# Designs tried in a protein design chat: VHH binders against Pleckstrin homology domain-containing family G member 5 (PLEKHG5). Part 10

Target 1, 101 residues: Pleckstrin homology domain-containing family G member 5 (PLEKHG5), of Homo sapiens (Human) (o94827r584to684)
Amino acid sequence: QLLLEGSLRMKEGKDSKMDVYCFLFTDLLLVTKAVKKAERTRVIRPPLLVDKIVCRELRDPGSFLLIYLNEFHSAVGAYTFQASGQALCRGWVDTIYNAQN
Short names: E, the ipSAE of ESMFold2; O, the ipSAE of OpenDDE; V2, 0.75 times the mean of E and O plus 0.25 times the DockQ between their complexes.

## First folded at step 4 (VHH)

Design H32 (from H00 with A59L; framework vhh_7n9e_1)
Fold by ESMFold2-Fast, scan of step 4:
Structure H32 (fold): chain B 101 residues (1-101), chain A 122 residues (1-122)
Amino acid sequence: as target 1 above (101 residues)
Amino acid sequence: DVQLVESGGGLVQAGGSLRLSCAASGFTFSSYDMYWGRQAPGKGREWVSGISGSGGYTLYASSVKGRFTISRDNAKNTLYLQMNNLKPEDTALYYCAKEWTPYDSEGTYDYWGQGTQVTVSS
């Protein structure tokens, strides 16, 4: 079931921030980069299972951290997301928490 | 002293519409993002919709997307939620909220008003 979708800016490692469009389902998060016209939406990361993510709101306003864990509970990915504002950031964080419970 | 006062709730039949209002005072309204949340009987609070301080950006929970519209009037310090095609599942106490920011006092939390009750009959 789709819970939330919308635009975010994503930073991974040393790379520059990029514009992404994310879809949060009850079981997974898809990170995409929307393409123009009749072209398909491009998924730019493997699906992130909701039960394998650790989500924390950051002190930097409107931003949250998402850490992805492997089957041994070790971090294998870290993403910083920036929403268009604090209330929108809260929407992402709260909806992810609800998906995990 | 931040104050948020909700109004506009009531009893409505499934498929009906309501418009909720939130009157804000005690802070510079246009400088803060605002959101609506709700709490159904026996359940925790859930986030419904948010809007940026300028009104240029909005976000909706999937359960209400396409049916609800969030808006604000910064000249009147008022937040709105237009609710269309209401369903029994929308029955809840609806709250407007100003999120805590780093500019607020240490140990403060999101400020929620007392809420306005929305009851949708089948």
Scores: ipSAE 0.015, ipTM 0.449, lowest interface PAE 7.2, mean pLDDT 81

Design H34 (from H00 with G55E; framework vhh_7n9e_1)
Fold by ESMFold2-Fast, scan of step 4:
Structure H34 (fold): chain B 101 residues (1-101), chain A 122 residues (1-122)
Amino acid sequence: as target 1 above (101 residues)
Amino acid sequence: DVQLVESGGGLVQAGGSLRLSCAASGFTFSSYDMYWGRQAPGKGREWVSGISGSEGYTAYASSVKGRFTISRDNAKNTLYLQMNNLKPEDTALYYCAKEWTPYDSEGTYDYWGQGTQVTVSS
């Protein structure tokens, strides 16, 4: 079931951020390239299983961290997401927590 | 001090509509993102919809997208939630909230009003 979707900026272990469009389902998060009417959407990361995500709101306003764990509970990915504002960031964090519980 | 006062809740039949209002005071309303959350008995809080300050960019939880519309009137310091095609699963206490900022004295706390009860009968 789809719970939330929207535009975010994503940073993964590099200085550059990229525009993404994310779909949060009850069981997984899909990260796609940012959608324009003239552009094709494509999935740019393997699906992130909700029960393998550690989500933390950051002190940087409108930002949150996702740490992805493998089957051995070891961190194998870290993603920082920037929403367009604090209220939208709260929406992502709260919806991820609800999906996990 | 920040104050948020919700109103407009009530009893309505499935398929009906309600318009919620949130009267804000004690801060520069137009400078802050605002959002609506809800809590049903026995469940955790759910984020419903958010709106940016002066620009009015909006976002919605998928459970309400297409049925609810968030809006604001910065001249009146008021936040609104227009709820259409209400479902029994929308039954909850609805709260408006001011965005958290790292510069607020309360740290990571969002300010929530007392809420307004929405009950949808089947």
Scores: ipSAE 0.012, ipTM 0.354, lowest interface PAE 8.4, mean pLDDT 80

Design H38 (from H00, 14 letters changed; framework vhh_etentamig_d1)
Fold by ESMFold2-Fast, scan of step 4:
Structure H38 (fold): chain B 101 residues (1-101), chain A 122 residues (1-122)
Amino acid sequence: as target 1 above (101 residues)
Amino acid sequence: EVQLLESGGGLVQPGGSLRLSCAASGFTFSSYDMYWVRQAPGKGPEWVSGISGSGGYTVYADSVKGRFTISRDNSKNTLYLQMNSLRAEDTAVYYCAKEWTPYDSEGTYDYRGQGTLVTVSS
């Protein structure tokens, strides 16, 4: 089931932020990006399984952290997402938490 | 010039419903996330709900979850708030806003409108 979708800005490590469109389902998160003026979006990262995500709201307003774990519970990816506002950031964090429980 | 015009407020009994509207002009409405914020008599502003520019995701304060629904019509540059199961504590002036800073006691808003009064009383 689709739980939440919308525009975010994603930062991976020290790279610059990029505009993405994310789809959160009960079991996974898809990160996509539009190609030029096309209505179609392209998945730019492998699907992130909800049961392997650690999500935390950051002190930087409107931002949250996603840490992706492997089968040994070791971090193999870290992504910072920025929502358009602090309240919408809370919505993303809350929905991810609820999907995990 | 940016303009926001709220409407739809009024007097309603507990358990009743109201639908608020916010007509936006002077900016590219679909490019901005929008919020509903309320201010009860004698209190500071309280964030109520938010919606992304696309309308694809929404978020609600715990006090209104399950009772209020935020939506938008980007073709009409209009933001809506459907309020059901209203309670006396929902009595407030309701504003639409582009920016909300919920960690600040003195919240700042970009181009909030004049507001619309909602009174929930028997």
Scores: ipSAE 0.005, ipTM 0.195, lowest interface PAE 11.4, mean pLDDT 77

Design H39 (from H00, 13 letters changed; framework vhh_brivekimig_d4)
Fold by ESMFold2-Fast, scan of step 4:
Structure H39 (fold): chain B 101 residues (1-101), chain A 122 residues (1-122)
Amino acid sequence: as target 1 above (101 residues)
Amino acid sequence: EVQLVESGGGVVQPGGSLRLSCAASGFTFSSYDMYWVRQAPGKGPEWVSGISGSGGYTLYADSVKGRFTISRDNSKNTLYLQMNSLRPEDTALYYCAKEWTPYDSEGTYDYSSQGTLVTVSS
């Protein structure tokens, strides 16, 4: 089932921040491209399984870190997400944490 | 150009109710999180409530939780705030706000110019 969806700004490595629209389900997170006119939403990252995610709120208010692990617990992806404000950031982190438990 | 026009404010007695509306234009409304922010006389801005683009997620400041309800109608490009059990401390100018774009410098309320005044009389 769908738990949470919304707009975030995503940074991966050295790349510039980009606008994304994310869908959090009970078992996975989908990261899609945020487009002004989306007749078809495009998934821009492989689906991220909730049980393979390490999520940590960052000291920078309104931002959280998401690390994706493989079957050997090695990081294979790292993303920084920024929400529109601290409260929505907390909402994302709390909902991801609850989905994991 | 992003435009947000608030309405629905007024004078009400403690315990009363008001419904605020925000008419949005100039962007794809359903693709952006929306917020209500208020500023009481002589105080800084206070974030009140937020809603995801789909309406599937809502969040409230503790000061209004259980009394206020945020909602949106994406077919009408309109954001709402239903305010119940109003208190004198809810007296403020209320602004609707859109989540940032890459060009925003001051965050979610950059696009609110006027606000709507809510006065809860003694």
Scores: ipSAE 0.006, ipTM 0.217, lowest interface PAE 9.4, mean pLDDT 77

Design H40 (from H14, 14 letters changed; framework vhh_etentamig_d1)
Fold by ESMFold2-Fast, scan of step 4:
Structure H40 (fold): chain B 101 residues (1-101), chain A 123 residues (1-123)
Amino acid sequence: as target 1 above (101 residues)
Amino acid sequence: EVQLLESGGGLVQPGGSLRLSCAASGFTFSSYDMYWVRQAPGKGPEWVSGISGSGGYTVYADSVKGRFTISRDNSKNTLYLQMNSLRAEDTAVYYCAKDEYSGTPYSEWFDYRGQGTLVTVSS
């Protein structure tokens, strides 16, 4: 079931930020980036399982941190997302939290 | 001075509808995201829905998705929540909230809420 979708800006490690369009389902999060013209939307990361995500709102305006864990609960990925505002950021964080519970 | 005034609550039967309004003043309404939060008797606050300053993006809690619609009229500084197919579980005081400053922990429920409006769903 799709719970939430929308535009975010994503930063991974030292790389520059990129515009993404994310789909949050009850069991997974898909990170996509639209290609130019009539080309298909591209999934740019393997699906992130909701039960492997650790999510925390950040001090930076409208931003949250997403840490991805492996089967041993060790961090294998870290992403910073920026929403268009704090209410939308809280909406993302709370919806992820609700999907996990 | 940030002021929020909720209205539109009342007693309604299961399956009924209500439209909540929130009149905002004291800030540039169109520049801030707004949201609705509810608190049922004896429970903590629950985030219900949010809308971007432009109105271009909306988000909903799974429990209300497909039944509730958040909207805003920036020319009237007013936030709305259209509530359809109401259930007994929707009984709560509904609060209008302005987005908080950067760094608000997600453990905090909200700031600058109004007095709330009571929605009671019963036969």
Scores: ipSAE 0.000, ipTM 0.174, lowest interface PAE 13.8, mean pLDDT 77

Design H41 (from H17, 13 letters changed; framework vhh_brivekimig_d4)
Fold by ESMFold2-Fast, scan of step 4:
Structure H41 (fold): chain B 101 residues (1-101), chain A 121 residues (1-121)
Amino acid sequence: as target 1 above (101 residues)
Amino acid sequence: EVQLVESGGGVVQPGGSLRLSCAASGFTFSSYDMYWVRQAPGKGPEWVSGISGSGGYTLYADSVKGRFTISRDNSKNTLYLQMNSLRPEDTALYYCAKDLYSPYDRWFDYSSQGTLVTVSS
């Protein structure tokens, strides 16, 4: 089931931040491109399995790090997400931790 | 300078328990997520568990879920790992880490020798 959804800004590597709309389910996280109309949503990354995610809140207010691990527990992806505020950022981190535990 | 000192390792029989400790200094302990990482003989590092700065959020590798418990005491700058129902495959050097990844192509930034856990009959 769907646990949380909302607008975030995502940064991957050296790329500029981009507007995304994310859906967190009990088993996976979907990252979609924020578009002008809601009905034109596009998934822009393969689904991220919740049990392969390491998530931590960053010291920059309202930002968190999401690291994606392979079966050997090696990092294969890293994403920085920025929420509109600290409370929303805490909500994302908390919900991801709850889905994992 | 960041310093991490692990202790509590030893030799135990399968099914036994151990409690590991990590004494931290040189940084504001409560402001950092902390992790336990292990390295078995002849194998690469394996992430074991993580805990948020406040202690409110915890993460576990599937191989240890239900058997290990991570905790911290921010008043003592100490991280703990309670290890129950130990198995031979838990035999490893155990390290605590402040950051998940090292800039020098290591899985985790640990600066100590670790503490050895041997599970043997």
Scores: ipSAE 0.005, ipTM 0.150, lowest interface PAE 14.4, mean pLDDT 76

## First folded at step 5 (VHH; framework vhh_brivekimig_d4)

Design A22 (from A11 with F100E; at its last look DockQ between E and O 0.05; V2 from the best seeds 0.00; counts 0 for: pae E 11.2 > 2, placed apart)
Fold by ESMFold2, look of step 5:
Structure A22 (fold): chain B 101 residues (1-101), chain A 121 residues (1-121)
Amino acid sequence: as target 1 above (101 residues)
Amino acid sequence: EVQLVESGGGVVQPGGSLRLSCAASGFTFSDYWMSWVRQAPGKGPEWVSLISGSGGDTLYADSVKGRFTISRDNSKNTLYLQMNSLRPEDTALYYCAKHERYPLWSGTDYSSQGTLVTVSS
């Protein structure tokens, strides 16, 4: 049920950029970060239910927008992710779309 | 400062039970959704369970559904995971995670070091 994993750069808010490692499962997306002293990753954001994600490729190369919706289809979160290239970015966007359909 | 401290891990035989605790401080515990996440040796993290701030809504990964129960005691600022019918594949480091309040999705506190659960004969 793991569909895709890899490193991304996440932006939240005006100046917040951080390197993350994401795991996309059939039903959810986990955003993780390496734990300094333990060589493991830890979940740093709420698990995002795949069926509540709206994902859109951005004009900036290698970037996509992820909007998270509540049960009433109202946006309750927004994330910008940057992959290391356009092909990887498209892979993320396509894989999320396929997991939803 | 937000702090999360797990406890209750240990070695247990297959079919056994353990109850994990996560003591929370530095924030209004009842306002936040909480999760348990685990990481088995050599694998990436696996989300296990999620509970609402009030405790009224819960969600489980398919791999643990029917065997694990998430709960919280907001008067003690403590999150729990009751693990029953344990299997060797449940062996992992278990972490708790604090989620931001709706409608604000920013910042995550992950000072937690986890508690080790080993299921073997």
Scores: ipSAE 0.006, ipTM 0.207, lowest interface PAE 11.2, mean pLDDT 77
Fold by OpenDDE, look of step 5:
Structure A22 (fold): chain B 101 residues (1-101), chain A 121 residues (1-121)
Amino acid sequence: as target 1 above (101 residues)
Amino acid sequence: EVQLVESGGGVVQPGGSLRLSCAASGFTFSDYWMSWVRQAPGKGPEWVSLISGSGGDTLYADSVKGRFTISRDNSKNTLYLQMNSLRPEDTALYYCAKHERYPLWSGTDYSSQGTLVTVSS
């Protein structure tokens, strides 16, 4: 079940951000990017299982950090996303949290 | 050369408390996110907590949330982990780790020794 979708900026560096479109389902989060002239999106990161995510809002307004854990609860990846506003950012974090029960 | 040296480990009873320290050198400490990681015998490494360079942002694994507190003193180049309400399952070798700035998990330097925490009745 799709819970939330929308545009985010994924931070790759201090001054480097990538526009992405994310789909949050009940069990997984997809990070996608628009494909030129195709009116479609492609998955640009491995699917993130919701139960393996640790997510928190950052002090940087509109931004949240997502840590992805493996089966040993070791962190194997991290993503920093920026939403268009604080309310939307909170919406993403809350929805992820709720999906984790 | 990046150097990370942990201290503060020991033996405590369930419900007890410990405070770990990690002395850092060889890099601009305040510019980097830092983590605590632990490894129990026979298990893989488990991420415990994360803190931003300024100390303004902190994250915790669900297993330690509400019991552990990560902090740092950038004037002393030291990372801390306050552990309260300790449980037997917290028994592990605890490491501090330095993350890459961008992206955060593109590279991580771990200490080589760690400090042992044993929680036992």
Scores: ipSAE 0.854, ipTM 0.918, lowest interface PAE 0.6, mean pLDDT 95
ESMFold2 (binder alone), look of step 5: mean pLDDT 81; pTM 0.814

Design A23 (from A11 with L104T; at its last look DockQ between E and O 0.58; V2 from the best seeds 0.00; counts 0 for: pae E 11.2 > 2)
Fold by OpenDDE, look of step 5:
Formats: sequence, C-alpha cells, structure tokens
Structure A23 (fold): chain B 101 residues (1-101), chain A 121 residues (1-121)
Amino acid sequence: as target 1 above (101 residues)
Amino acid sequence: EVQLVESGGGVVQPGGSLRLSCAASGFTFSDYWMSWVRQAPGKGPEWVSLISGSGGDTLYADSVKGRFTISRDNSKNTLYLQMNSLRPEDTALYYCAKHFRYPTWSGTDYSSQGTLVTVSS
C-alpha cells in the first residue's frame, strides 16, 4: 500500500544535490528520478525495506537523515533528504516511523 | 594515515555503565560523520550510533536508544560513547568508524582493534 509520495531533494555528500521523487509503501521506500520528456519516473536506488531504515530529522530545517541497515544491522547506506518545508519533512519521518510499528 | 584507537572497555554487571573513547588522527576530524559499531561473538557487526561532524545531529539503533549517548570533542579529535543501563546483550567488541562523504558506506574506515565490553553477572 502506498503511504506517501512526493518530491524531495536528495543530498549525496556535502556538495551534491539531486531532485528525486519518492514513494513510500508499507514495506519499502523507492527513490526515483523523472525521465526526461516522459511522464514517468525510474528507480535510481535499490528499494529500501522500511524495517531496515533508521531516520531522524536534522537540525537543518526541512531535512532528515536516513540510514539503511543490512540483515546484520550494519549501516550500508546513508541518505539526506530535504523537503520543501519542515512540516513535510516531519510528515515523511513520522510516516516512516509509523510504517515500522 | 587514518588512525582510530578505542579505549574504555571492561567488565561490568548488568545495569552498570561504561564510557568509551575513540582517539582519531590522520584526517580532519570535524569534517566527518562518525559511528560506533559493535560485534558480538558469532555475529556480524551491528551499527550502534552515528554523530555528525559538528556533533549537532545524533542517531541511535533501537537496541541502544535511551541508554547510550554518542558525543564528540573536535578540539581533542575524540569520539565518545556513554553506555548506561548495560545489558548482557551489549557484550561485544566496540569499534569507532569514519564515514565517507558519499551515501554508500561500503568503504567506511574502521579501527583495527576495538575495545571489549563484557556485561555479565
């Protein structure tokens, strides 16, 4: 079931930003990118299982950190996402948290 | 050369406390996110806690949330882990780790030694 979708800015490192469109389902999060001249998106990152996500709001307003853990609870990836506002950011974090419980 | 040296481990009873330290050198300490990772016997490494370069942002695994506190002193190039209300399941070799700036942490630099924490009655 789709829980939330929307545009986010994904930060890769300190100086890299990418506009993405994310789909949050009950069991996974998809990070997608718009295809030029098409009304569709493509998946640009492996699906992130919701139960393996640890996320939290950052001090930077509108941004949250997402850490992805493998089956051994080792951190294998980190993403920083920025929403258009603090309310939306909180919405993403809360929705992810709720999906985990 | 990146150097990470942990200390502060030991044997404690359940409910006890320990404070771990990680001395860092060979890189600009404040520019990097740092983590504590632990490995119990017979298990894979488990991420424990993460802290931003400035120390303003912290994150914890659910298993230690509310009991452990990660912090850092950038003037001393030192990472800390305050562990309270310790449990037998916290028994592990504890490592500090330096993260890359990229979203994939497959190349994360880990210390070679670690510090052993044993929680036993």
Scores: ipSAE 0.107, ipTM 0.529, lowest interface PAE 2.5, mean pLDDT 88
Fold by ESMFold2, look of step 5:
Structure A23 (fold): chain B 101 residues (1-101), chain A 121 residues (1-121)
Amino acid sequence: as target 1 above (101 residues)
Amino acid sequence: EVQLVESGGGVVQPGGSLRLSCAASGFTFSDYWMSWVRQAPGKGPEWVSLISGSGGDTLYADSVKGRFTISRDNSKNTLYLQMNSLRPEDTALYYCAKHFRYPTWSGTDYSSQGTLVTVSS
């Protein structure tokens, strides 16, 4: 089931900003990007299993951190997301938390 | 070139405290997110904590939240883990990790031998 979708700015690693469109399902998160002139979106990262996400609102307004863990509980990915406002950011964080519980 | 050297482990009684250190060299330490990982004897590794390059953002596994504190001193290229209220289940080899993912750019993740923490009477 689709729980939340919307536009975010994604930072992976140092200072790499990208506009993305995310779909949060009950069990996975997809990160997509618009395909120019085709009016489609393309999945640009491997599907992130919700049960392997650690998510936390950051001190920067409207930002949250997403840490992706492997089956050994080692961090193998780190993403910062920027929503258009603090309320929307909290909506993402809360919805991910609720999907995990 | 990249070197991570852990220290501060040892034998401690339940309820005790230890402070682990991770001395880093061979890269611009303040630019990188760092983590602590532990591996108990006969078990797989478990992520413990993560800290941003500036030190302003931290995250903890539920099993250690409220008891462990990650920190860093970028002027000394050193990562720390303050461990309080230690329990026998915290017994593990602890090591630090520098975070990059292949193949985003020339950087790479490294880990080391770690430092052993034993919590027993």
Scores: ipSAE 0.006, ipTM 0.288, lowest interface PAE 11.2, mean pLDDT 78
ESMFold2 (binder alone), look of step 5: mean pLDDT 80; pTM 0.801

Design A24 (from A11 with G53Y; at its last look DockQ between E and O 0.07; V2 from the best seeds 0.00; counts 0 for: pae E 10.9 > 2, grease 25.2 > 24.2, SAP .771 > .668, placed apart)
Fold by OpenDDE, look of step 5:
Structure A24 (fold): chain B 101 residues (1-101), chain A 121 residues (1-121)
Amino acid sequence: as target 1 above (101 residues)
Amino acid sequence: EVQLVESGGGVVQPGGSLRLSCAASGFTFSDYWMSWVRQAPGKGPEWVSLISYSGGDTLYADSVKGRFTISRDNSKNTLYLQMNSLRPEDTALYYCAKHFRYPLWSGTDYSSQGTLVTVSS
């Protein structure tokens, strides 16, 4: 079941920024990128299982941190996502949290 | 060459405290997110805590939240882990880890040594 979708700005480093479109389902999060002139999106990161995600809001308004853990609880990925506003950011974090419970 | 050297481990009783340090060299310390990871005997490595470039943002595994505090001093190229209210299940070899810059998803450099923390009565 799709729980939430929308545009986010993704950071994977200090100076890296990418506009993405994310789909949050009950069991996984997809990070996609728009394909120009194709009116479609492609998955640009491996699917993130919801139960392997650790996230929280950051001090930077509208942004949240996401860490992805493998089956051994080792961190294998980390992202910063920025929403267009604090309310939307909180919505993403809360929805992820609720999906985990 | 990236170097990460942990210290501060030891034997403590349940409820005790320890403070771990990780001395970093061979890279611009302030340009990287850092983590603590631990590995208990017979188990895989477990992520413990993450800290941002300046230390302004931190994140913790549920198992240590409220008990552990990660911090850093970029002027000293040192990462810290304050561990309070220690439990037997916290017994592990603790490693310092340097995340990649681009992308963070791509990998992590881990220390080869670690510092041993033993919590027992």
Scores: ipSAE 0.251, ipTM 0.659, lowest interface PAE 2.0, mean pLDDT 90
Fold by ESMFold2, look of step 5:
Structure A24 (fold): chain B 101 residues (1-101), chain A 121 residues (1-121)
Amino acid sequence: as target 1 above (101 residues)
Amino acid sequence: EVQLVESGGGVVQPGGSLRLSCAASGFTFSDYWMSWVRQAPGKGPEWVSLISYSGGDTLYADSVKGRFTISRDNSKNTLYLQMNSLRPEDTALYYCAKHFRYPLWSGTDYSSQGTLVTVSS
């Protein structure tokens, strides 16, 4: 089931933030970007299994941290996302939390 | 330069089978988890399957479990998806994605053309 979708800015490691469009399903989160060819989105990051996500709102307005765990519960990825406002950011964080619980 | 090139798509009847391939280059294929994702034209993407770097662990979306089998051949740098008992709702552009290297995330920008699968009677 698709629970939430929308535009975000994403940062991974040392990279600059980039514009992405995310889809949150009951069991996974997909990070996509519009491709140069018309009217198509493409998954640009590995699918993130919802049960392996640790999500935390950051002090920076409209931002949240997403830590991805492996099969052994060790952190293997970290992403920061920025929404267009704090309300939308809280919506993402709450929806992810509720999907896990 | 990381490249992932999908092939094996086509038009099939309901109940038919197809085997997709994803040829990888520009990185050490055997170090990475890989997945298949599909997207119906004009719709959002749907994760299909995930396989560990060695092939020892596999995961499937509920919608394909029991019908699709993900596999890899690290000696040929190739990822596969065997699709059986195909249904019209499996119609989509299928593409593979390079995952992070365990245990540290080493994500990369990935862009793929995909291979089109059409299931129609």
Scores: ipSAE 0.006, ipTM 0.216, lowest interface PAE 10.9, mean pLDDT 78
ESMFold2 (binder alone), look of step 5: mean pLDDT 80; pTM 0.811

Design A25 (from A11 with H99D; at its last look DockQ between E and O 0.64; V2 from the best seeds 0.00; counts 0 for: pae E 7.4 > 2)
Fold by ESMFold2, look of step 5:
Structure A25 (fold): chain B 101 residues (1-101), chain A 121 residues (1-121)
Amino acid sequence: as target 1 above (101 residues)
Amino acid sequence: EVQLVESGGGVVQPGGSLRLSCAASGFTFSDYWMSWVRQAPGKGPEWVSLISGSGGDTLYADSVKGRFTISRDNSKNTLYLQMNSLRPEDTALYYCAKDFRYPLWSGTDYSSQGTLVTVSS
């Protein structure tokens, strides 16, 4: 089941921010990017299992951090996301937390 | 070559404190998020905490929130973990890690020995 979708800006490590479109389902999060001159998106990261996400708001307005753990509880990814405002950012963080509980 | 050298571990009674250090070299330290990871005897590795390159943002595992504080001094290329109110379950070998996006238990950037923390009465 789809819980939330929308546009975000994503930064991964030292990479510059990029525009992405995310789909949050009950059990996974998909990160996609629009394909230019086509009316489709492509998944650009492996599906992130909701149970393996650690997430919190950052001090920057509208930003949140997402840490992805593997099955051994080792962190294998860190992503900074920015929503267009604090309300949407909080919506993402709260929805992820609620999906885990 | 990236080098990470941990220090500050030891034996301490429950409720005690320790401060761990991680000296970094071979990369531009301030560009990277850094983390602490621990491994208890007979268990798999567990992420403990991380800090942004500037030091402005931090995140903690629920098991250590309120007791541990991660910090860094970018002028000295050094990462720290202040550990307070220690419990026997905090007993583990503690490691620091660079490029948290790609930390693996056995990888090129994990060439350190870690520092042992033992919490025992």
Scores: ipSAE 0.035, ipTM 0.432, lowest interface PAE 7.4, mean pLDDT 80
Fold by OpenDDE, look of step 5:
Parts: sequence; structure tokens; C-alpha cells
Structure A25 (fold): chain B 101 residues (1-101), chain A 121 residues (1-121)
Amino acid sequence: as target 1 above (101 residues)
Amino acid sequence: EVQLVESGGGVVQPGGSLRLSCAASGFTFSDYWMSWVRQAPGKGPEWVSLISGSGGDTLYADSVKGRFTISRDNSKNTLYLQMNSLRPEDTALYYCAKDFRYPLWSGTDYSSQGTLVTVSS
């Protein structure tokens, strides 16, 4: 079931920044990017299982941190996402949290 | 050249405390998120804690939340990990890491040797 979708700015560390479109389902988060000269998006990261996500709002308004852990609790990915506003940011974090039960 | 040197490890009894330090050089320390990662014998690496460049944001693994505190002194290019209420399962080699990159989080950064923490009765 699709819970939330929308545009976010994704950062991987200090030197990476891109605009993405994310789909949050009950069990996974998809990070996608627009395909040039097409009205569709492609998946640019492996699916992130919701139960392996650690998420937290940042002091930077509209931004949240997402860490992805494997079965050994090793961090295999870390991202900062920026929404267009604080309300949307909180919406993403809350929805992810709720999906984790 | 990026250099990370961990220190402060040792042997403590359950319930004890330790404070780890990580001396950083070779990059603008305050510009980067820093993390602590640990690896127990026979186990994969486990992330422990993360702190933003300014120190304004912190995050902890559930296994250490409420017991460990990450901090940094950017004027000294040093990362800290205060560990309280230590448990045998906290026994591990502890690494500090720069940025969010998986190889660094996996403890495969050869610029650091880690510091050993042993919690035993």
C-alpha cells in the first residue's frame, strides 16, 4: 500500500545533492529520479525496507536524516532528505515511524 | 591524507564507564558528520552513533540509546563517545568514521586502527 509520495532533495554526505521523487509503501521506500524526456521515474537506489530505517528530523528546517541498516545493524546507507517545508518533512518522518509500528 | 586515531578503550566491569576519543586530521573536521562504529569478535560492524558537523544533531542505535553520548570539539578536531552502564555485549573494537559512506561505516577505513573495549566480570 502506498502511504506517501513526493519530491525531496537527497544528500549523501557533504558532496552529493540531487532531486528525487520518493514513494513510501507500508513495507519499503523507493527513491526515484525523473527520466530525461520522459514522464516517468526510475529507481536509483535499492528498495529500503521500512523496518530497517532509522529516521530523525534535523535542526535544519525541512530536513530529516535516514540511516539504512542491514540485518547485522551495519549502516549500508545514510541520507539527508529535504522537503519543501517543515510540515512535509514531519509528515515523512511520522509516516515512516507509523509504518514501523 | 585523512587520519582518524581512536583512544580510550580498556577493560571495565559491567556497569562501568569509558570515554573514547577520536583525533581527526587531514580534512575540515567541522564540515562532516562523524560516527562511531563497533565490531565485536565474529560479528559484523554495527553503527553506534552519529553527530552532525556542528554537533547540533545526534543519533543513536537502539542498543546504546540512553547509555552512550556522542559529542565533538571542533576546535580540537576531536570526536568523543561517553559510554555509561556498559554491558558485556558492548565488547568490541570501536572505530570513528567520517561522512555517510558505507565503506567507512563498515569499519574498512584503514586510516583508523580502532580502540578495544572489553566489558567483563
Scores: ipSAE 0.329, ipTM 0.697, lowest interface PAE 1.9, mean pLDDT 89
ESMFold2 (binder alone), look of step 5: mean pLDDT 79; pTM 0.802

